VH-VL binders against Uncharacterized protein At4g17700. Designs and how they scored, part 35

Target 1, 164 residues: Uncharacterized protein At4g17700, of Arabidopsis thaliana (Mouse-ear cress) (o23610)
Amino acid sequence: MEEYEFLVRVREAGGFDIEHLMDTKPSSCVIGCREFDNNDDYNAHIVLFARMGIHKYNMIQGTNLQLSCVEKYNYRSPRVYSAFYITLIAKDPDACNSLVTFQTRVVEEGFNMTKLSCNIARPKPGPQENAALPRHSVDLEPVDVFYKGSLPEWPPEDAFNDNI
Below, E stands for the ipSAE of ESMFold2; O stands for the ipSAE of OpenDDE; V2 stands for 0.75 times the mean of E and O plus 0.25 times the DockQ between their complexes.

## First folded at step 17 (VH-VL; framework fv_lutikizumab)

Design d04 (from y03 with heavy chain T28R, light chain Y30S S31N; at its last read DockQ between E and O 0.46; V2 from the best seeds 0.67)
Fold by ESMFold2, fold request of step 19:
Structure d04 (fold): chain C 164 residues (1-164), chain A 118 residues (1-118), chain B 107 residues (1-107)
Amino acid sequence: as target 1 above (164 residues)
Amino acid sequence: EVQLVESGGGVVQPGRSLRLSCSASGFRFSDWAMSWVRQAPGKGLEWVAYIKYEGSNKYYADSVKGRFTISRDNSKNTLFLQMDSLRPEDTGVYFCARERDYEWFDYWGQGTPVTVSS
Amino acid sequence: DIQMTQSPSSLSASVGDRVTITCRASQGISNYLTWYQQTPGKAPKLLIYDASTLETGVPSRFSGSGSGTDYTFTISSLQPEDIATYYCQQYYNLPYTFGQGTKLQIT
């Protein structure tokens, strides 16, 4: 299978749920998957990316979702950028602490200073019985975050004002 | 600032060969996939060929397969298109363009004209 | 191959008019679509990628929308410098394919 043909299959699946495709991945294709369970330590940058997605969604939708855990992520790292498709569990305090499966896409790029952008942040769509639905991009403003050598610390709590 | 400069176009007879070059500057060329796109006189755009940033994957439009060869020299920041067995329908302006590996073309050169006529 | 059908092939409008160009793909392309502007005698210029995202430095009067197979490019208030041919392109799959172009003129 050619590399672009595999990428089409990833795009058809929406990018977040691709583990079933990985057996057919050409060796030239730089795509990886990581799954977490209750025994795993998260790496620091994936937690930051997950929180960025939730924060962005909260600001746009006027919600107060909180990160509970990260379930998995997929990534693709062509040399110009790395894209991370993260599936996580968020808690909604305003809905009796109900749990929401949530998806966010974060792009990391830059040479001397890393720029972070979040261009997908949404509750995971439920199963549908009709036809497979393609993934659609949500309209989110990228979050421009720059760092060198180490991940940024979480922003101060006051930065998440949701009254307006 | 990003620059892509094509060269090597000209007027040739059918069945002859021509080699196009695209010189890149202002960005790290070896990180970017590259394509050639052509435009016949008064007509629209046609993708011609793609090459991955390390040069290992190459793809061609059906109209040029077996006749054209895309290549790159990352040490010289140069993209090439070797065009063999040229036909009159290959006439057009040839642009090099950069992409983020199977994504959009965010920068195009100004193009080099190729005319194939008897 | 994914065919891109662009409509209209040409149009004329007055300064200040809202202009709409459509692009239809022969199959779903999941927003892997760009819009380019080509001024006569010049190289194409990227305006919009991912169906709706404006490239840096592109005026806000340009916009894109759509999903699946049907995509729309809009100029909200036509300006004299917008005289050009506009192309859509899918990058969902190889070969990359372009619409046939829309030549925009100002009356």
Scores: ipSAE 0.603, ipTM 0.827, lowest interface PAE 1.8, mean pLDDT 85
Fold by OpenDDE, fold request of step 19:
Structure d04 (fold): chain C 164 residues (1-164), chain A 118 residues (1-118), chain B 107 residues (1-107)
Amino acid sequence: as target 1 above (164 residues)
Amino acid sequence: EVQLVESGGGVVQPGRSLRLSCSASGFRFSDWAMSWVRQAPGKGLEWVAYIKYEGSNKYYADSVKGRFTISRDNSKNTLFLQMDSLRPEDTGVYFCARERDYEWFDYWGQGTPVTVSS
Amino acid sequence: DIQMTQSPSSLSASVGDRVTITCRASQGISNYLTWYQQTPGKAPKLLIYDASTLETGVPSRFSGSGSGTDYTFTISSLQPEDIATYYCQQYYNLPYTFGQGTKLQIT
């Protein structure tokens, strides 16, 4: 399989649920699937990225979703950037603390979060929806600008003290 | 500052060969995939060829496959396009572009003109 | 190959106007879409990638939206310096393909 062909398959799958593709991954593709482990120091970044996605969604939709836990994340790390496809559980306080599976894609460029972008932030599409076709929300300009460059100012520490 | 400077363009007859060069500066050249994109006079953009970091992967548009060869010398920060068996339809401005590993082109050169005419 | 159909091929608008360009892919491209600006005799310039992400340094009057096969490029308030040809491009699959371009002029 050609490298770009594998990437197309990953893209077709939406990038989040690609475990079934990994047995056919070319060695040249720097793509991996990870289960979230709270004991891994690296996961601090993943949690931040997850929060970024939730925050972006809240800003756009006027919701107040809260990060409950990160389930898994996939990554693609070419030489010049790293993209993270994070699947998480969010809690909706406005809906009796119901839980919703949430997906976000965050790209890190540079060596120390010098540039961050988030182009996917959404509840996981249902089986009737095409997960590979991310929906674009209108009026993303402020949110996109907000998440460019350095990590934006976060809410108080107590706002993110949920068990992750 | 990222800079890409194409050279080697000119006027040639059909069936002849031409070699284009693109000099890169302002970034770690070997960390980036590179592509050639061309533009016929008064027309749109057409992707021509792709080369990965160390040249292990090369891809071509069907219109140039078998005739054009993309290569690079990372020690010299230079991208090349060897164009053989040139045709009139190959006429246009050829741009070298920095590519994000099978994604978009974030930087382009000013282009070098290639004219194939009898 | 994925065909990109861009519309309109040309348009004229006044300074301050809202300008909209559309791009339709022959198949779903999952937001793997870029918009470029090209002024006459110059190299293309990246404006938007991933369908809606504004490139660093690009004015906020430029924006992109869409999903699936249909995408839109918008200039909220046209400026004189925006005279150019604009192109969409998909990078979902090889070969990369571009829209036909939209030549934008100011009345």
Scores: ipSAE 0.893, ipTM 0.955, lowest interface PAE 0.5, mean pLDDT 92
ESMFold2, look of step 17: ipSAE 0.589; ipTM 0.812
ESMFold2 (binder alone), look of step 17: mean pLDDT 92; pTM 0.935
OpenDDE, look of step 17: ipSAE 0.879; ipTM 0.950
ESMFold2, look of step 18: ipSAE 0.594; ipTM 0.815
ESMFold2 (binder alone), look of step 18: mean pLDDT 92; pTM 0.933
OpenDDE, look of step 18: ipSAE 0.875; ipTM 0.947
ESMFold2, fold request of step 19: ipSAE 0.593, 0.564; ipTM 0.819, 0.808
ESMFold2 (binder alone), fold request of step 19: mean pLDDT 92, 92, 93; pTM 0.939, 0.935, 0.940
OpenDDE, fold request of step 19: ipSAE 0.889, 0.890; ipTM 0.954, 0.954
ESMFold2, last read: ipSAE 0.600, 0.575, 0.545; ipTM 0.825, 0.813, 0.790
ESMFold2 (binder alone), last read: mean pLDDT 93, 93, 92; pTM 0.939, 0.940, 0.936
OpenDDE, last read: ipSAE 0.887, 0.888, 0.886; ipTM 0.954, 0.955, 0.955

## First folded at step 18 (VH-VL; framework fv_lutikizumab)

Design f01 (from z04 with light chain S31N; at its last look DockQ between E and O 0.69; V2 from the best seeds 0.00; counts 0 for: pae E 2.1 > 2)
Fold by OpenDDE, look of step 18:
Structure f01 (fold): chain C 164 residues (1-164), chain A 118 residues (1-118), chain B 107 residues (1-107)
Amino acid sequence: as target 1 above (164 residues)
Amino acid sequence: EVQLVESGGGVVQPGRSLRLSCSASGFTFSEWAMSWVRQAPGKGLEWVAYIKYEGSNKYYADSVKGRFTISRDNSKNTLFLQMDSLRPEDTGVYFCARERDYEWFDYWGQGTPVTVSS
Amino acid sequence: DIQMTQSPSSLSASVGDRVTITCRASQGIYNYLTWYQQTPGKAPKLLIYDASTLETGVPSRFSGSGSGTDYTFTISSLQPEDIATYYCQQYYNLPYTFGQGTKLQIT
């Protein structure tokens, strides 16, 4: 399969559930799928990005979702940026602590996080699966204190109502 | 500052060849994909060709397949477009554009004019 | 190929007016859409990517919205320097394709 054809398939799948495509991935495509692992070097960053997505959603929707666990994340990392497609479980304290599958896309540009953007932050589209109990608790300790402060305001809601 | 400067345009007869160049500066050239986009006089924009970092992957518009060849020399920060078997419909301004890996074009050159006429 | 239909082809508005341009794709493009500005004799300039993300350094009066096949470009308050032709472009699939352009003039 050609590189761009594979990329189109990834896009058609939405970028979050693409495990079934990986057997046909060209070697030139820097795309990967990972289960969340506490021992992963990117664990702290992924948790941070997950929180950023939830925070964005909360700011826009007026909700108070809390990160429960990160299930998995996919990445696309061409030479000049890295995009992360994170699937997580969020808890809604305003709805009897119900669990919701949440999806967020975070892009890191530059060699040292010079620019972060989040263009997808939403509950997973479609029927919400019976929220299974979190398999992994999110440890807050891995998040660097530097990033625990208040985040800036996000763009209007319409900017993130995408059906990618 | 990112800069792209096209050159090599001119007036040629149908069936002739022309080679365009694009000189890049202000960024690590080898880390970016590049494309050519053209604009016929008084018309819109048309994508022509794409080339990846090391030149291993190339794509062309159907209108130029088999006639045009995109290439690059990363040691010289230069993008090329070899245009063979030129046709009158190839007339226009040719822009080189920096592409974010199969996404949008964030920087464009000022373009170089190509005229194919008998 | 994905066809991009842009409307209107031309429009005139006054300084301070709200201006809206639309772009329709022949199929869903999942927000893989860009808006460019081109002044006469100049290269196109990136304004918006991913349908609604404003490029760094671009004035906040410019915005984009939409989903599926229908997308909108908006100038909240038209300025004299905004005289240009605007183009939408999809990068969902190859070949990349552009709208036919919208020529914007100030009355």
Scores: ipSAE 0.872, ipTM 0.942, lowest interface PAE 0.6, mean pLDDT 92
Fold by ESMFold2, look of step 18:
Structure f01 (fold): chain C 164 residues (1-164), chain A 118 residues (1-118), chain B 107 residues (1-107)
Amino acid sequence: as target 1 above (164 residues)
Amino acid sequence: EVQLVESGGGVVQPGRSLRLSCSASGFTFSEWAMSWVRQAPGKGLEWVAYIKYEGSNKYYADSVKGRFTISRDNSKNTLFLQMDSLRPEDTGVYFCARERDYEWFDYWGQGTPVTVSS
Amino acid sequence: DIQMTQSPSSLSASVGDRVTITCRASQGIYNYLTWYQQTPGKAPKLLIYDASTLETGVPSRFSGSGSGTDYTFTISSLQPEDIATYYCQQYYNLPYTFGQGTKLQIT
């Protein structure tokens, strides 16, 4: 299929759950998916992005969700920016440490200077899996490059309602 | 610092050809997808053609398909629009615009006028 | 093709007024929408992308909102320099399509 047609299907799916589309991805398309199991190391920057999303949600909602693990992410990295759609498990201490599946989108922009922004940070819409954590819990240090990056920009008020 | 400068517009009779150029500077041209967008006098904006940053994918509006050809020379930081079999309805100002690979146009050139009239 | 219907086609308002322009897509476009400002004789200028994100250097009186098929552009307190034609554009799919424009006049 044409690259833009594949991109439309990714956009229709909301960006977070696209694994079922990947068998039809054109080779020219710069999109990837990464799923984690109990033996995988996390990339340090993905942990940073996951924490940014949780922190932003906590600030806006007055909650105290904590990152438990990262389930997967996908990304699109055309030459001038990268967008990461991260699905993670958060723990809610205020609800007896119950687990919630959580989604966040982080965008890295810039040619030679990194700007990070987070414009989706929310519990996953629809039914959530709360029964078990993946065994590969997050305990990674952020990489110095991303730790020293720009502060996240505050999104518009309705960013939590986006399906992108 | 980003600069896009269109040239090659003019007044021509129907059925003639023109070749528009867009000279880019102030950014790494070969990393950006590009489009042509036109605006008829006193009217709105119409997307004309798209080209991917390495030149592999090209797409056209139905109104120009088969008559116009978009191309680029990344070694010269130049975008082109070859306009054949011109019609009066092709009259307008033609802008080149850069985009982030199937996304919005974050910078536009100043435009070059094209008039197709007897 | 995704049709973009913009309302109103023209509008007059006073300095300080709140101005609202709407844009309706013929199908859901998932916030893949921009707003441009075009002053006469000039190229369009990007104001808002991703439906609601202000471009760098754009005054905070401009805002965008909406979802699905229905999108809104707002100027919270109209200024004299805001005289222009405003366009929405979807970039969800090719062909990119624009609303027909809203000509904003002051007074």
Scores: ipSAE 0.551, ipTM 0.801, lowest interface PAE 2.1, mean pLDDT 84
ESMFold2 (binder alone), look of step 18: mean pLDDT 92; pTM 0.933

Design f02 (from z04 with light chain Y30S S31N; at its last look DockQ between E and O 0.33; V2 from the best seeds 0.00; counts 0 for: pae E 2.1 > 2)
Fold by ESMFold2, look of step 18:
Structure f02 (fold): chain C 164 residues (1-164), chain A 118 residues (1-118), chain B 107 residues (1-107)
Amino acid sequence: as target 1 above (164 residues)
Amino acid sequence: EVQLVESGGGVVQPGRSLRLSCSASGFTFSEWAMSWVRQAPGKGLEWVAYIKYEGSNKYYADSVKGRFTISRDNSKNTLFLQMDSLRPEDTGVYFCARERDYEWFDYWGQGTPVTVSS
Amino acid sequence: DIQMTQSPSSLSASVGDRVTITCRASQGISNYLTWYQQTPGKAPKLLIYDASTLETGVPSRFSGSGSGTDYTFTISSLQPEDIATYYCQQYYNLPYTFGQGTKLQIT
């Protein structure tokens, strides 16, 4: 199929649940999928992006969700940017640590994360509730201020939450 | 500063050919997809053609398919539109525009006019 | 092909007015929509992408909203330099298609 036709199918699916489409992907598409289970280690980049999405949601909604684990992500990496569609499990301390499946889209631009933005940050909607929250973008300070290499130095402990 | 400069427009008779060029500077041209978009006099915008950053994937509006060929030379930072079998309805200002890859046009050139008339 | 219909086709307003332009797609486009400004004698300029995200350097008086097939572009307080024709464009699928434009004038 043509590359743009495949991309339309990805867009129709919302970008997060595309594994069933991958056997028809044209070779020219730079799209990949990664799924995790209990025995997999995460890439530090994905953890940072997951936390960014949760942070944006918490700031807008006044919540205190915390990252529990990453279930999967899909990415598209044309030469000028990479977009990551991350499905994760968040924990809600204010609801007896109940678990919430959460989705976030993070875009990395430039040669060493000169700009990160988050365009989607939401609890995973049902089949007919694709817009739980308005989309918002966040422009950050130049990422060279935060990072001194290909992998960010991120604390393994609860640096972003008040749940003690 | 991103700069796109179109050239090669002019007045030609129907059935003739023109070759448009778009010179790019201020960014890494070989990383960006490119499109041509045209605007007939006093009219709206019409997408014409797309080319991927390596030059492999090309797409055309139905109105120009088979007559126009988009190409690029990444070593010269130049985008081209070869326009064959020109028709009066091809008259307009032709803009080159860059895009991330099947997304929006974040920068446009100032355009080059093309007039096809007897 | 996805048809984009803008309304109104022309609009006159005073400096300081709130201006609203709508764009309707012939099918759902999942917020894959841009708004461009074209001032007389110039190339189009990107204002808004993803239906609601302002491009860098675009004044905050511009905004976009909507979903599905129906999208809205707003200027919260019209300025003299905003005299232009405004276009919506879908990038959900090829061919990319534009609305027919809305000519904004000041009176």
Scores: ipSAE 0.570, ipTM 0.801, lowest interface PAE 2.1, mean pLDDT 84
Fold by OpenDDE, look of step 18:
Structure f02 (fold): chain C 164 residues (1-164), chain A 118 residues (1-118), chain B 107 residues (1-107)
Amino acid sequence: as target 1 above (164 residues)
Amino acid sequence: EVQLVESGGGVVQPGRSLRLSCSASGFTFSEWAMSWVRQAPGKGLEWVAYIKYEGSNKYYADSVKGRFTISRDNSKNTLFLQMDSLRPEDTGVYFCARERDYEWFDYWGQGTPVTVSS
Amino acid sequence: DIQMTQSPSSLSASVGDRVTITCRASQGISNYLTWYQQTPGKAPKLLIYDASTLETGVPSRFSGSGSGTDYTFTISSLQPEDIATYYCQQYYNLPYTFGQGTKLQIT
C-alpha cells in the first residue's frame, strides 16, 4: 500500500479507531496505536493533552467535564510535528457523574512543545455506550504538580498574532 | 525566515525540456516534504508533484505523470522539477511550496514562469 | 479526484464589510481544507488550515468554518489590503485539488 493511501484510510477512520488498519501500515508511515501505560514517559504528556482537550471543550460549551481516565491514543509523527488522537473517559459532575467517551486531537510542533494546538475536542460521536470504566485509572502521579492545577483560560484566537 | 526562490523558467517549444530549481533557506530542508504547484495564465492553482524528505516517495498529478520528474538535493537545499515533453497546456507560473507531509502548503516561492509555445 | 467548487467566482465589497466565500467538496473531506490568499503577481499565502485554524501571523478578521463537504471562509471586516484571489484546497486525498478561486475587489 502506498503511503498516502494508508493515510487516507486513517483519515477515513477519523484517526481515533485505526487499530484494524495497522497490519497494512507502510514502514514509511510514522503512525502508531498505544494503550495508556502509566510507566511510559509520554503518559504525563498524554494526560496533559487530554486535559487540554477537556478544558477547551469546557470553555467553549460551558461544561465541567473532568478527566477520569485515558483509554488509548494514536499518534502521527512526521519530522516536524506530532499529532495525538486521544480517546478518554470524562466524568460529568453536572450529570450525576455520568461517564462520557471523549475524543481530542492535540498537535505538538517543535522539539520542546513550542506550539500546542487542539482542533478536536468533543464527546465521541455515536451511541454513548455506557463507558465501562476502563481498568486503567488515570494515575495523576506522573504529572508534575505544576500541571495538576486548573488550566488557564483558553487564549483568544488572536492571542498569538500580536507579535506580527 | 523561510525563503523559497524558484528559477529556470523560460520560453520553450513543444516537445522540449526544461529544468526548474527551487532554492530553500531559513529552515531544515531535509525535514520537510516539498511540492510543485503551477498556475496557468489567468487560471487557478494546480498541484503538480510531491516529494518526501529523502526523495524516496514521489507523487505526480495525472496531467504530468511520465513527463515530469521531481527530485531534491538536500545537501544544497534545492528542489528540482525536470519537465520533459512539454506541452502548451504546461504554460504557467510554477511555484515551489513547503508541505507538511501530505497536508497544507505553509510557504510558497514567488514562482518562475514557463511558456510553451510554437 | 475530489472536486472543489468555490463560490462566488468574484465579488465586490466595501471596506468594513463582512465577506463570505464558500467551498464545496465532491465528497466529505473531514476538515482537511486550507484557504490561501494570493495577491496579483505574488505567491499564495496560507491563511487557514484544518478548515478553521488560523495560521500564525494572520489577522483575526479571517476565519474558516464548516464540516463534511461544505466550508466557509469569512472576512469579518474587509480591509483595502485584502484585495486578492482566495483559494480553498483539500488535502484529504491525492491529488490535491483547489477551488477555482474567488477574486475579491473593493468598491
Scores: ipSAE 0.864, ipTM 0.943, lowest interface PAE 0.6, mean pLDDT 92
ESMFold2 (binder alone), look of step 18: mean pLDDT 92; pTM 0.936

Design f03 (from y03 with light chain S31N; at its last fold request DockQ between E and O 0.33; V2 from the best seeds 0.63)
Fold by OpenDDE, fold request of step 19:
Structure f03 (fold): chain C 164 residues (1-164), chain A 118 residues (1-118), chain B 107 residues (1-107)
Amino acid sequence: as target 1 above (164 residues)
Amino acid sequence: EVQLVESGGGVVQPGRSLRLSCSASGFTFSDWAMSWVRQAPGKGLEWVAYIKYEGSNKYYADSVKGRFTISRDNSKNTLFLQMDSLRPEDTGVYFCARERDYEWFDYWGQGTPVTVSS
Amino acid sequence: DIQMTQSPSSLSASVGDRVTITCRASQGIYNYLTWYQQTPGKAPKLLIYDASTLETGVPSRFSGSGSGTDYTFTISSLQPEDIATYYCQQYYNLPYTFGQGTKLQIT
């Protein structure tokens, strides 16, 4: 399989649940699947990215989801950027603290988080929905502010003081 | 500042060959995939060829496959397009474009004109 | 190959108007869509990628939306400098393919 063909399969799958594709991954593809490990120092970045996704969603939808835990993340890291496909559990305090599986895609460009973007931030689509089709909110202001290269105002540190 | 400057365009007869060059500056050339995109007079954009970082992967549009060869010299920050067996339908402005590993084209050159006519 | 059908082919509007261009893919492209602006005699300029992400430095009056096969490009308030031809492009699969373009003029 050519690397581009594999990439198409990853894209078709939406990038989040691609474990079943990894046995066919060409060596040239810098794509990987990771289980979240709290003992890994790198996970601080993943948690930050997860927060970014939740924050974006909250700003757009007017919700108050809270990060409960990160389950897993996939990555694609070409030479000039890294994309992270993060699956997390969020808690909805407005819905009796119900838990929801949440998906976010965060792209890091440059060194030391010089540019961050988030183009997917959503509850995981149900089985009847195409998970590979990102839905974008029509609300331009929050999205535009978020994508202009500056990080939005982060929630207070205590806002995500859950069992991560 | 990222700069891409195409050269090598000209007027040639059908069946002849032409070699285009694209000089890149303002970024680490070897870290980026590159593509050629062309535009026939008064027409839209057409992707022509793709080359990855070290040239290990090359892809071509069906319209040019077997006739065109994309290559690069990273030591000289230069992208090339060898065009053989040129046809009148190959006439147009040829742009070099920077691409990030099968993503979009974020920077384009101003293009170099190629005219194939008898 | 994925065909990109762009509409309309040409559009005339007044300064301050809302302008909408549509692009339909022959199959799902999962938001792997780009919008470019090309002024006469110039190279294309990236405006939007991933269907709705605005490129850095691009004015906020430009926006993109859509999913699946149907995508929309919008200029919220047309400015004189926006006279150009606009193109959509999919990068979901090779070969990369572009829409036919929309020539935008100001009345």
Scores: ipSAE 0.895, ipTM 0.958, lowest interface PAE 0.5, mean pLDDT 92
Fold by ESMFold2, look of step 18:
Structure f03 (fold): chain C 164 residues (1-164), chain A 118 residues (1-118), chain B 107 residues (1-107)
Amino acid sequence: as target 1 above (164 residues)
Amino acid sequence: EVQLVESGGGVVQPGRSLRLSCSASGFTFSDWAMSWVRQAPGKGLEWVAYIKYEGSNKYYADSVKGRFTISRDNSKNTLFLQMDSLRPEDTGVYFCARERDYEWFDYWGQGTPVTVSS
Amino acid sequence: DIQMTQSPSSLSASVGDRVTITCRASQGIYNYLTWYQQTPGKAPKLLIYDASTLETGVPSRFSGSGSGTDYTFTISSLQPEDIATYYCQQYYNLPYTFGQGTKLQIT
């Protein structure tokens, strides 16, 4: 299939749930998917991006969601930017520590994270909602994540063992 | 600063050919996809052709498919549009524009006029 | 092909007025939409991308909104230098398509 046709299918699916499309990806597309389990090490960039999305959602909605783990991410990296569609599990202390699947999109422009922006940050929509998502751009100041250090992963089973 | 400068426009008779060039500077040309967009006199904008940053994928509007060829020379920072079998409806100002690979045009050249008439 | 219909085709307004231009797509385009300004004899200039994100250096009196098929461009307080033709463009799918333009004039 043509590269732009594949991209339209990715856009129609909303960018977060595209694994089923990957067997049709043209070799010229720079789109990838990664899935994780508890024995995987996350790189520091993905954890930072996940926390950025959660932080933005918390500030706007007045919530206190906390990162539990990263479930998967998809990325598109043409040469001038990278976009990351991250699906993660957050813990909601205000709902009896229930787990919520959460989605965030973070865009990195320039080298060494010269500019980061987050334009999707939300709990994953229910089964009846449309998969495709509008883009709504919001920007943050550039950061250099290497000097911020790595964040540890939080196994999901340990979150359940906190007596709740 | 980013600059895109088109050249090669002119007045030609129907059925003839022209080759447009777009010279790029102030950015890493080989990292950017490029398009040609045209504007007929007193009319709106019409996308003409797209080329990926490494030159592989090329796409054309139906109105020019088979007659126009987009190409690029990344070693010379130059985008081209070969326009064959020109028709009066191809008359207009031709802009080159850079894009983030199937996204918006964040910078446009000033355009080169093309007139196809007797 | 995705058809983009702008309204109105032309508009006259006074300095200081709020100006609103609409753009309707023939199908959902999920905010994959830009707004351009073109002054006579010049190339188009990007003002807004992703339906609502202001390009760097663009004055804050310009704004965009909308979703689905219906999008709106607003100048909150018209200035003399804003006299131009304005175009929307979808980039959801190829071919990229533009609205027919809205010519903005001063009264």
Scores: ipSAE 0.605, ipTM 0.819, lowest interface PAE 1.8, mean pLDDT 84
ESMFold2 (binder alone), look of step 18: mean pLDDT 92; pTM 0.937
OpenDDE, look of step 18: ipSAE 0.891; ipTM 0.952
ESMFold2, fold request of step 19: ipSAE 0.564, 0.514, 0.577; ipTM 0.804, 0.791, 0.815
ESMFold2 (binder alone), fold request of step 19: mean pLDDT 92, 93, 92; pTM 0.937, 0.939, 0.937
OpenDDE, fold request of step 19: ipSAE 0.894, 0.893; ipTM 0.958, 0.959

